# Ledger of designs, part 17: miniprotein binders against Glycerol-3-phosphate dehydrogenase [NAD(P)+] (gpsA)

Target 1, 321 residues: Glycerol-3-phosphate dehydrogenase [NAD(P)+] (gpsA), of Methanothermobacter thermautotrophicus (o26468)
Amino acid sequence: MMVTVIGAGSFGTAIAQVLSWNAEMVRLMARRSEVVENINRTRENSAYHPGVKLRDNIEATLMDGSVLEESEYVFMAVPSGNLRSIVRSMNSSLEDKKIVSCIKGIEHPGLKTMSSVIREETGSRTVFSISGPNFADELIRGMTSGITVGASTRYAREIAGLLKSPRIILDHSENVEGVEFCGILKNVYAVAMGILDGQITGENHRHSLLTLCFREMNLILNEMGYGELHDRFCGFGDFLLTSTTDKSRNRTLGLMLGKKMRLSEDSTITIESLRSIRAIRELTEGLELPVLEMVYQTMQEPENVNLYIREFQERISRPEF

## First folded at step 6 (miniprotein)

Design BN6 (from BA5 with I101F T105F)
Fold by ESMFold2-Fast, scan of step 6:
Structure BN6 (fold): chain B 321 residues (1-321), chain A 105 residues (1-105)
Amino acid sequence: as target 1 above (321 residues)
Amino acid sequence: SEKEKIVLEFFRRMREARKLLEEAAKTGNREQAEELIEEAWEIAREARDYAKELGDPELEREAWYMEYYIAETHFRIAEKFGDKEQAKKSLRIMKEAVEQFKKLF
């Protein structure tokens, strides 16, 4: 089987490496010719994974819909803000493909998950998702990772075959959009834990806050009809990974906000976080979400973070009973 | 195969509606923008009826996403031209669309 990965960034490169063990050929599509040249000549994508040799059956190409004819599965690993334009540039080559979204983002305005954007632009009904505690740098080095496959059972088995490894632990759900939504939610709560880091007095405090964050995440999942996903790799597993590790970009964003640090408005992570929070707030109108509200207020006015933390502390001090 | 043909036509209509909204957002002419938005509404309502007849909640959800996007686009245009009454109407439609597609998950 031939498989294409669209997007030769950190995660795209890592998933291509994983897929190369089970596919006959993996085509890895990049936007820049220098990346294509680097991969094909040196067997490395040194901008993202210096020192990691890519398998010989990975071929890099520029983004070109014409080479998609040979692939049955297409994995999308591009920034969420660029997905719609990239799909459009493929000139309908994706219409009959089985497409797996590896992207953890939501469109705003529009409130669409990435799988929904793909379905709308391509007309494909075979659109799936994967998510879980699977940092690209660990995944590419063959370190054990957990992945939830969001697909009907029939296609989940095919995708599992492509991901098969002693170092890949899989679970699944037929709720394709729910799997993606878990990835959006966990990033918000990672920002929250970063913001609150300076206020944490001990491990009892840290884990009490993590509990409140996960409870709020579960409230949102239940509101959206995704409650079953709380104990999946995309739910609990990825929530813990991104909220507790120094490797999390979202947790680092939170740390900066907690220190009243200026953030670039051009930053992809800032744009994606604000988009996600605005979309969640609109989807969850009527719910009391003190953690989400604190994050939202802090992102809008980081100079007032101490005020927003105090308001948050006041709200959580009320007994739930 | 027959059902696949129907699904492809549905998404072709959705793409047409989106293209109209992108044009509405780019035009500096309020009257032209409102005409494009009305055309997009016609497509979205037809698509919703079509999805209901097929009994496909995923397609029905996609049609409600489109109604949200039409209303959101109209809201931004209304704000740009200072039309407070239209802005309020658009916000109501957006809220209703969100409530409807959440029920289809």
Scores: ipSAE 0.005, ipTM 0.469, lowest interface PAE 10.9, mean pLDDT 85

Design BO1
Fold by ESMFold2-Fast, scan of step 6:
Structure BO1 (fold): chain B 321 residues (1-321), chain A 118 residues (1-118)
Amino acid sequence: as target 1 above (321 residues)
Amino acid sequence: SKIVLEFFRRMREARKLLEEAAKTGNREQAEELIEEAWEIAREARDYAKELGDPELEREAWYMEYYIAETHFLIAAKGDPEKLEWALYELRRAGVDKEQALKSLRIMKEAVEQIKKLT
């Protein structure tokens, strides 16, 4: 089987390396000729993964729909903001392909999941997702990673075959969009944990609040019909990774807000976070979501974070029995 | 030994840079002085690790802490709320090594984010 990965960034390169163990050939598509030359000449994508030798059956090429005809599976690993334009340029070549989204995030504008954007632009009936605690730098080095495959059972088994490795742990859900939605929720709760970690708090307080964040995330998943995902790698695993690591941009945003620092309204991460929060608030109207409300208020007025944390603490300290 | 004496001369050089950074009223100049101090500390840490000298390793760690502390105080200067937060983190760092390393990490992260905010 021939597989194509569209996007030779950090994650695209890492997933190509994983896929190369099971595919006959992996085509790794990059936007810049310099990246293509570097990979094909040196067996390294030094801009993203210096010192990591790529397997010989990985061939880099420019983004060109005309070479997709030979691939059965296409993995999309481009920035979410570039997805629609890239897919449009390759539309006819993607129509009959089995497409797996590896992209974290929502399309802007429209607030659509990546799989939804791909279906709209390509007309493909076989669009899937993968997500989980799988940082690219650890994945490419063969460190153990967990991945949820979002696909109907038949296709999930085929995708599992492509990802098979002693260091890759897989679980499954048929809720393709639910797997992606977990990625949106985890980012919001990563901001929440950042805000709380930015305050002077103890470890008991920190982990009690982490528990409340996950509980609230589960309440939202249940409301949306995705409750089954709570204990999947895309749910609990990715939530925990993103909320507890210094590598998370969303947790870092939270840390700054917790210190009463306002980011520019034009900041991409701030715009993305606010859109996600506003969308979740609309979709979950009628639910009491004290963590999400605290995040929303703090993002609007970080100078008042101490007030919003106090209100939050009063709400959560009420006995539930 | 002469190696230890030379190491401590470099540490004193770094401390002088931090003192100058704290005294200057110019943010850009302070940033340059702090970066020079970081260069000395990184070289010292690598050197101490290669030699496997526990005394030099500990002194290099102390210097990295002092650089981060100074940088954070300078970044927070002129903002009473950020300064209060900085002073609290510094008080927490005084209780033990694990707490100091945690505070160091938080201070480094805060400074980098302040820089990104421009």
Scores: ipSAE 0.000, ipTM 0.157, lowest interface PAE 16.5, mean pLDDT 78

Design BO2
Fold by ESMFold2-Fast, scan of step 6:
Structure BO2 (fold): chain B 321 residues (1-321), chain A 117 residues (1-117)
Amino acid sequence: as target 1 above (321 residues)
Amino acid sequence: SKIVLEFFRRMREARKLLEEAAKTGNREQAEELIEEAWEIAREARDYAKELGDPELEREAWYMEYYIAETHFAIAENGDPELEWALYEARRLGLSPEEALKSLRIMKEAVEQIKKLT
């Protein structure tokens, strides 16, 4: 089987390496000819993964729909904001392709998951998702990683075959959109943990607050009909990874906010976080979400973070029984 | 002390330059303001090192991380770790070297923050 990965960024390169162990050939599509030439000549994508040799059955190409004919599976690994334009730039039909989204994002306005956007733009009836605690740096180095496959059972088995490795642990859900939504929620709660870590000291405090963050995430998952995903790699696993490591940009954003650093409203990560929060609020009208509200207020006025944390603590200290 | 005041004065100035860069509407001026902000943030870090205060040094690294993130926002690109972000940065007039510089500063800031916690 020939597989194409669209997007030769950090994650796209890492997943191509994983897929290369099981696919006969992996085509890795990049936007720039310089990247294509560098990968094909040196066997490295040096800008993202210096010192990592890519397997010989990975061929880099420019983004060109005309070379998609031979691929049965297409893995989409581009930034969420650019998905529509990239898909529209393809000149061959993607309607007959099995497409796997590796993208964690939501359109707002519109409230569309990436799989929904792909389905709309391509007309494909076979659109799936993968997600989990799988930092690209660790994944490409062959470090043990967990991945949830969001697909109906038949296609989940095919995708599992492509991802199969002694160091890849897989679980499954038929809820394609739910797997993606977990990736959106984890980023918001990673910001929350960053804020709290910036202000509150002590391991008891940290882990109690991690519990409350995950509980609120579960409340949202249940409201959306995705409750089954809480103990999957896309749920609990990715939540923990993103909320507890210094490698997380969202957690680092939270740490800065917790130190009363006002970020530009034009900052990319601020725009992404606010978009996610607004989407979640619209989808979960009527729920009381104290953690999400604290994040939202702190992003608006980080100089008042101590006030927002105090109000948050007052709300959560009241018995739930 | 005077050194502590100089640290906070520079932190405040770096943030002010950043806010001006985001609001200028002129790409060339924004890039100049970003470079000035980075230089001043590095001066703040040097003052923190002179004081031997790891908490203040950590705050200076947070500032460098924020400057790098704002640099990409001005270019109207996505995540700096993604190839699409680097491609869009170049398309919007930000050189690949400048995009990679921002990414390097973000990664270094994260590592230094880790060491100081």
Scores: ipSAE 0.000, ipTM 0.151, lowest interface PAE 17.9, mean pLDDT 79

Design BP1 (from B0, 13 letters changed)
Fold by ESMFold2-Fast, scan of step 6:
Structure BP1 (fold): chain B 321 residues (1-321), chain A 105 residues (1-105)
Amino acid sequence: as target 1 above (321 residues)
Amino acid sequence: SEKEKIVEEFEKRMLEAWRLLYEAARTGNREQAEELIEEAWEIAREARDYAKELGDPELEREAWYMEYWIAETHFRIAEKFGDKEQAKKSLRIMKEAVEQIKKLT
């Protein structure tokens, strides 16, 4: 089987390496000629994964629908903001493909998950998702990682075959959109934990707030019909990973906001975080979500973070019993 | 304490580097962006020196992540303006930062 990964960033490169153990050939598509040249010349994508030799059956190329002819599976690993334009440029080549989204984002306006965008643009009925605690740098080095496969059982087995490794632990759900949505939620709550870590905190305080963040995430999952995912790798596992580590860009964004730093609206991480927060707020109108509200207010006016944290603390201190 | 003062200096440098980096991403003017990036580099290196003085590998990792972010931003600006030589240079710096982060984890 030939498999194509669209997007040669950190995660795209890592998943290509994983897939190369089970596929006959993996085509890794990059937007930039410098990345293509680096991979094909040196067997490394050195800007993202220095010192990691990519397997010989990985071939890098520029993004081009014509090279999809023989691929049965296509893994999408591009930034969410670029997905629609990239898919549109390859539309006719993707219609008959089995497409797996590795993207943790939502389109705003429109409130469409990445799998929904792919279905709309391609007409494909075989669109799936994967997500979990799987930092690219650890995944590519063969360190144990957990992945939830979002697909009907038949296709989940095929995808599991492509991901098969002693170092990959898989679980499953038929809720394709739910698996993606977990990735959106965990990023927001990672920002929340960053904001809180930017203030004076202790371990008891930190883990009490992590508990509240996960409860609120679970409340949203239940509201959306995705409650079953709370204990999956895409749910609890990925939530913990991104909320507790310095490697998380979203947690670092939160840390800077907690220190009263104004952020550029043009930065990729700020655009993606604001898009996610706005989408979640629209989807959950009517729910009382004190953590999400604190994050939203802080992103708009980080200089007033101490006020927003105080209001948050007053709200959560009321006994539920 | 003496350690507490060095941590404060580290945090001041990190905040200023972040501010400069986000301004560079926003400006839309190449010359202005490159000036802000150069200033961010200088301040990020000072932060790393404070982290090394403390002997705290977590703070030293944070300083190297800052250098990675600066290089990534410079790479994006270089690509926007078709500067292939700067793009290659930025990718090399990103690689170096990741290697240093791995040594500290």
Scores: ipSAE 0.000, ipTM 0.222, lowest interface PAE 14.0, mean pLDDT 82

Design BP2 (from BP1 with W18F Y65E W69Y E72Y)
Fold by ESMFold2-Fast, scan of step 6:
Structure BP2 (fold): chain B 321 residues (1-321), chain A 105 residues (1-105)
Amino acid sequence: as target 1 above (321 residues)
Amino acid sequence: SEKEKIVEEFEKRMLEAFRLLYEAARTGNREQAEELIEEAWEIAREARDYAKELGDPELEREAWEMEYYIAYTHFRIAEKFGDKEQAKKSLRIMKEAVEQIKKLT
């Protein structure tokens, strides 16, 4: 089987390495010719993964729809903001391809997951997703990682075959959009944990609030019809990873907000976080979401974070029984 | 090997800069806060140079976001202590960081 990965960033390179153990050939598409030349000459994508030798059956190319001719599966690993334009540029070549989204993001306008964007642009009926606790630097080095495959059972088995490794643990859901939505939710709750960590120290406090964050995430998943994903790698696993590690940009954003730092409205992470929060609020009208509300208020007025956290704490301290 | 050292140092340095900013925001002492901010500036500028050498616009954007956070922290301290000159300087740096972030998108 021939497989193409579109996007030679950190995750795209890592997933190409994984796929290369099971595919006959992996084509890794990059935006810049310097990256293509570096990979093909040195067998390393040293800008992202220095010291990691890429397998010989990985071939780097510039982004070009004609390269897709022989590929049965296409893995999308580009920034969410660039997805629609990239898919449009290759529309005819992506027709009838089996497409797997590896992107954790949402599009403006209309709260669309990446698989939804791909379906709209290509008309494809075979669009899937993967997500889980799978930092690219650990994945490429063969460290144990968990991945949820979002696909109907037949295609999930094919995708599992492509990802097969002693160090990759797979679980499954037929809920393609739900798997992606978990990635959006975990990022919002990682911001929440950052805000809380920025204001207070204490292991009991931290883990009690982490529990409340996950409980609220589950409430949203249930409302959206994605409740079965709560104990999957895309659900609990990725939530826990992103909310507790210093490697998380979203948790770091929260830490800054917790220190009363006003962030640029033009920064990519701020724009993405606000889009996600507004989307969730619209989709979950009528639900009481104290964590999400605290995050939303703090992003609008970080100088008042102490007030918002106090109001949040007073609300959650009321017994539910 | 050379690029491996630069990537590892980038990640380590960004984390160090964030910790310095958190400490500066917590301290009630202006002189200590300004010293921590200066250390964070040295780290952020070195990180930006690393990102440029790697040719990674995402990392370069992250370095500019860090410079924005440092300037904003300094702005707040300047406002608290009535330092109008520093407040204006910090606002100019914040504006420049936003412009650079837009170019890297």
Scores: ipSAE 0.000, ipTM 0.183, lowest interface PAE 14.1, mean pLDDT 82

Design BP3 (from B0, 13 letters changed)
Fold by ESMFold2-Fast, scan of step 6:
Structure BP3 (fold): chain B 321 residues (1-321), chain A 105 residues (1-105)
Amino acid sequence: as target 1 above (321 residues)
Amino acid sequence: SEKEKIVEEFKKRMYEAEELLLEAARTGNREQAEELIEEAWEIAREARDYAKELGDPELERRAWEMEYWIALTHFYIAERFGDKEQARKSLKIMREAVEQIKKLT
């Protein structure tokens, strides 16, 4: 089987390496000719994974819909903000393809998941998702990772065959959009834990707050009809990884905000986080979400973070019984 | 159109610097973090030159905000590895950036 990965960033390169053990050939599409040349000449994508040799059956190309004809599966690993334009640039080449989204994001306005955007732009009826605790740097080095496959059972088995490895642990859900939504929620709660970690040092306190973050995430998942995903790799597993490690970009954003650091609204991570928060707030109108509210207020006015944490603390200190 | 091209290049370079900083903060390897920080500095200074050429105080302010973020990231890395001298240098750069941002707002 031949597969294509669209997007030669950190995760796209890592998933191409994983897929290369089970696919006959993997095409890795990049936007810049320098990246294509680097990969094909040196067997490295040194900008993202210096010192990692890519398997011989990985071929880098520029983004070009005309070379998709031979691929049965296409994995999307581009930034969420670029997805629609990239899909449009492929012309109609993607309509007949089985497409797996590896992207974490939501459109706002419109409140569309990435799989929904792909279906709308390509006309494909076979659009799936994957998500889980799978940092690209660990994945490419063959360190054990967990992945949830969001697909109907037949296609989930095909995708599992492509990902198959003693070091890849898989679970499954037929809720394609739910698997993606877990990735959006975990990023918001990672920002929350970053904000809170900037203010606290006690382990009992930290894990009590982590528990409340997951509880609120679970409340949102239940409201959206995705409650079944809470104990999947895309749910609890990826939430825990992203909220507790120094490797998380969203947790790092939170740490900066917790120390009253303001980032420009033009910042990519700020734009993505605000877009996600606004979308979640619209989708969950009427729910009491003290953690999400604290994050939203802090992102608007980080200079007032101490006030927002105090209000949050007062809210969570009210007994439930 | 030439101004539009410069603005587009500015935004692209800011995005590249941001990704380098996030990677520097994530890596557990000090040498790699320092290399990424230095690459981000080169990009940010180039972006500031683009903004100055345009004469746009908002873009120049954004470039100074990026320099502040680079210095802040370097400060956290320095604290993580116990480098008190680098931490002090990073704090000075952060203060300078804040003063420049105030002048442009």
Scores: ipSAE 0.006, ipTM 0.263, lowest interface PAE 10.1, mean pLDDT 82

Design BP4 (from BP3 with E65W W69Y L72W Y76R)
Fold by ESMFold2-Fast, scan of step 6:
Structure BP4 (fold): chain B 321 residues (1-321), chain A 105 residues (1-105)
Amino acid sequence: as target 1 above (321 residues)
Amino acid sequence: SEKEKIVEEFKKRMYEAEELLLEAARTGNREQAEELIEEAWEIAREARDYAKELGDPELERRAWWMEYYIAWTHFRIAERFGDKEQARKSLKIMREAVEQIKKLT
């Protein structure tokens, strides 16, 4: 079976490596010819994974819909903000494909997950998702990772076959969009933990706040009808990983905001985080979400982070009983 | 069973509405897009009625999400053609749909 991965960034390269153990050939599509040349000549994608040799059955190409005919499965691994334009540039060649979203983002306005955007732009009726504690650098090195497959049972088995490895642990849900929402929520709470970790050094404090973050995430999952996912790899597993490690881009964004630093307004991570927060706020307008509110306030005015943390601490310190 | 037939009809209506939205979003013709949007609205309202008759809040919530997506598609079309009045109307419908979805959780 030929499989295509669209997006030769960090995660796209890592998932291509995983898929190469089970597929006959993996086509890895990149936007820049320099990346294509580097991969095909050196067997490395040095910009993202220096020193990692890619398997011989991975072929890099420029993004070109005409070469998709032979692929049964297409994995989408591009930044969420670029998804619509990239799909449109593929000249509708994705319509008949089984498409797996590896993207953790949501449109605002529109409140559409990436699988919904893919379905809308491509017309494909077979659109799925994967999510879990699966950092690209660890995944490509064959370190144990957990992944939730969001697909109907038949397609979940096919996708499991493509991901099969002694180092990949899989669980499943038919709720494709719910699996994606877990990835959106965990990124917001990772920003929150970054902000809070910048101010608090005690382990008791840290884990108490981490508990409140996960509790709030559960409130949102229940509100959206995705409560079943809380203990899946896309839920608890990915939340815990992204909120507690220095390797998390979202947690690092939080640490910077906690130090009163602004990133460029054109920064991809800042745009994605703000989009996610606004979408979640709209979906959960009736809920009291102190953590989310603190993150939102801090994203708008990082200069006032100490004020927002003090307000947050006062709110959470009042007894629930 | 009768209940299974109604669930099948609900799913069929959701697929029909989705197909109309995909066509509306892709067409470069505003008049055609607006006709497809109106047809999608009729289907979504019928699906919501089916869900209410079943007393299944999950299916009713899914029908409200469809109404949100219809309004979102109309918003995009309105923005593309510079129709500020329609864009505002669509945003209002989207907010109302989200409120209904929250009531069903």
Scores: ipSAE 0.000, ipTM 0.223, lowest interface PAE 16.6, mean pLDDT 83

Design BP5 (from B0, 13 letters changed)
Fold by ESMFold2-Fast, scan of step 6:
Structure BP5 (fold): chain B 321 residues (1-321), chain A 105 residues (1-105)
Amino acid sequence: as target 1 above (321 residues)
Amino acid sequence: SEKEKIVREFRKRMREALKLLREAAKTGNREQAEELIEEAWEIAREARDYAKELGDPELERRAWWMEYYIAETHFRIAEKFGDKEQALKSLEIMEEALEQIRKLT
């Protein structure tokens, strides 16, 4: 089987490497010709994964719908802000394709997951998702990773076949949008843990607050109809990975906010975090979400982080019984 | 004697890197700031090699903290000049440094 990965960034390159073990050929689409030339000439995508040799059956090309004809599966690994325009430019080539979203983002305004955007633009009935504790650097080096496949059982088995490896652990859910939404939520709670870790020390502290963060995440998942995902790799596993590791950009953003750094509102990570928070707040209007509120307030005024953490602690200290 | 020489050299190099970072943060010239950051990176990498050679986790942690400070300074400069791409790159380097520091602790 031939598969195409659209987006030759860090994750797109890593998932192409994984897919190359089971697919006959993997086409990896990049926006920039220099990336295409680098991959095809050197077997490296050095901008994202220096020193990692890509398998011979990975062919890089520019983003071009005309080369999709032979691919049965298309994996989308582009920035969430670019997805609609990219899909729109390839729409006629994507209508009959089995499309797997690897993107952890939400459109705002519109409050649409990436799979929803794909369905809207293509009319496709075969749109799926994958998510889990799967840092690109570790995936590409063949380190053990967990992935949730969001697809009906028939297609989940096909996708599992493409991802199959002694070092890939798979679970699944038929809730395609829910799997993606877990990826959005975990990033917000990673920021929260970064803020909290920057202010308070102690393992009892860390794990008590991790419990509260996950509990709040579960409250949101239940309200959205995604409660079954709490124990999947996209839920618990990815939440833990992103909230407890120094490799997480979102946790590092939180640490900086905890140090009272006011970040530029033009920075990509700040824009993406604010977009996610605004979307979640709209979707969960009427819910009491003390962790989310603390993150939102701290992002607006990091110089007052000590005040917001104190207010947060007073709120969570009230007995629930 | 030999170990004392390596420790003294490590400390001297770390002081030079910090001096470069202070100069980079103060300059209003982006090109000059980038050159100073590059010099600091060269020193930090050499310092990490010295620490590894000694097998001293404390010195290795200090070398990683230097890489963190370089990346943090570069992040501030990138934000000041609106370089979104460099700002994200610097954040990634800061995350990597913190991970290594944690492993050594």
Scores: ipSAE 0.000, ipTM 0.090, lowest interface PAE 25.2, mean pLDDT 82

Design BP6 (from B0 with K11R E15R K18Y E22Y Q62R E65Y E69W K72L L91F E92R K95Y E99R)
Fold by ESMFold2-Fast, scan of step 6:
Structure BP6 (fold): chain B 321 residues (1-321), chain A 105 residues (1-105)
Amino acid sequence: as target 1 above (321 residues)
Amino acid sequence: SEKEKIVEEFRKRMREAYKLLYEAAKTGNREQAEELIEEAWEIAREARDYAKELGDPELERRAWYMEYWIALTHFEIAEKFGDKEQALKSFRIMYEAVRQIKKLT
C-alpha cells in the first residue's frame, strides 16, 4: 500500500516514519522545496528532526494533488488555519481517498472540527482522526506512544495496521469528531495549568488542580456527547501529557500569562489559542466552567491575572456539599 | 567598591543586549536578525555567569529576563518567516526562563 502524508512539519514527518514500517511507500508532501530536497538527498528533515534518518521508502514532494492517484490513505498533518485552502487546492484528488486527520484544531467562525472541514470540502465519506499522547520528537525516535483511532471499526483496523509497532499502543472510538475535540480541549487546560503553576505549593496541590481541570474537561465531553472518550489516550492520556510537560507550547503560554508576560498580538499561537477558547465557549454556552473562564479572562487581560486566579480560587474553595 | 563596578558592568551588558534585540526586530532581514540574536545570546550567557558568581538573586532574575526577551524576539522573527521549528525551540527557551524567574521570586 502507498500512503501520503500532507504536511512535512514536525508531526507529519514523525507519522510518516511510523507509517513507513507498514506501508510499501510513504509520500511526504512539504510546502517548501528546500525541505523536499533535504529529505530526498540526506534522508533527514533537518528543520524539524535533525539527526533522525528517515526510512528509504519515504519520498518527499511538493504539495500537489496530481501525485495522490496511487495513495489509498491520506494523513493530514498541516496547521489548522491552512487546512481548508490546502484541501480546496487538492479537492478533486481527495474525494475518493480515505483521509485521516492528525490536526488538533477547530475552525472559527463555523465551530467545525478538522474532519468536518475535510468532509465539507471533499464530500468524502471516509474521513477519520487520530490523537493521543504522541509528541513528534518521541514518536520519530521510536519511543512508546499512545494513539486513539477515531474511525468505524472496519477502517480503524486498517489504520491500526498502518500504525502497528511494538512502540505504538492503540485504542479506538467510532466518534471521529470527539477524538479531535479532546485534542482541542486539552490545550485549554494545559494553558490553565501553566497559569496556575505559580500558585502550586506541592504535589498534593498540583494533582488537586489537575483533577479539577480534568473534571471540567469531562463535563464538556459529556455535554458534547463524547463522554466515553474520557479514559482513552486522546482523553486522559493526552490531557496529562500536555498539562504536565515542559514540551507543551500551550502550558508555556500559560506560564507566561501567569507572570503577566504577553506575546505579540500578531503571534500565531496566541491567535490559535484564543480561536479555540472562543469556539469552546460558544459550543458550551450555558455551562459553568470556572477553569475555562479564568483562562479566557487571563488571555484578554494578563495584567489582571492575580484577580482572575483569586476569583477562581474562591469559587473552587466552596464545598460542593 | 568592586561589587558596584561588577553591577555596573552587568547593567552595561544588558543595555548592549537590548540594543541588539531592537536592531534584530527592525532589520527585516532574517540572516542579519539571526546574527544579532546570537550576539545577544553571548552577552546574556556572560551576564548570567556574573550574576551567579555574585550570588545575587535579583541580578540572576534580570539575566533570565534577558534570555526570555532574546527568545521572544527570536520566536516572533521565526513566526514572521514561517519557521515552526525555530518558533518551538524559542518557545521552550522562554518557558525555561519563566520557570527560573519563578524560582528566584
Scores: ipSAE 0.000, ipTM 0.308, lowest interface PAE 10.7, mean pLDDT 83

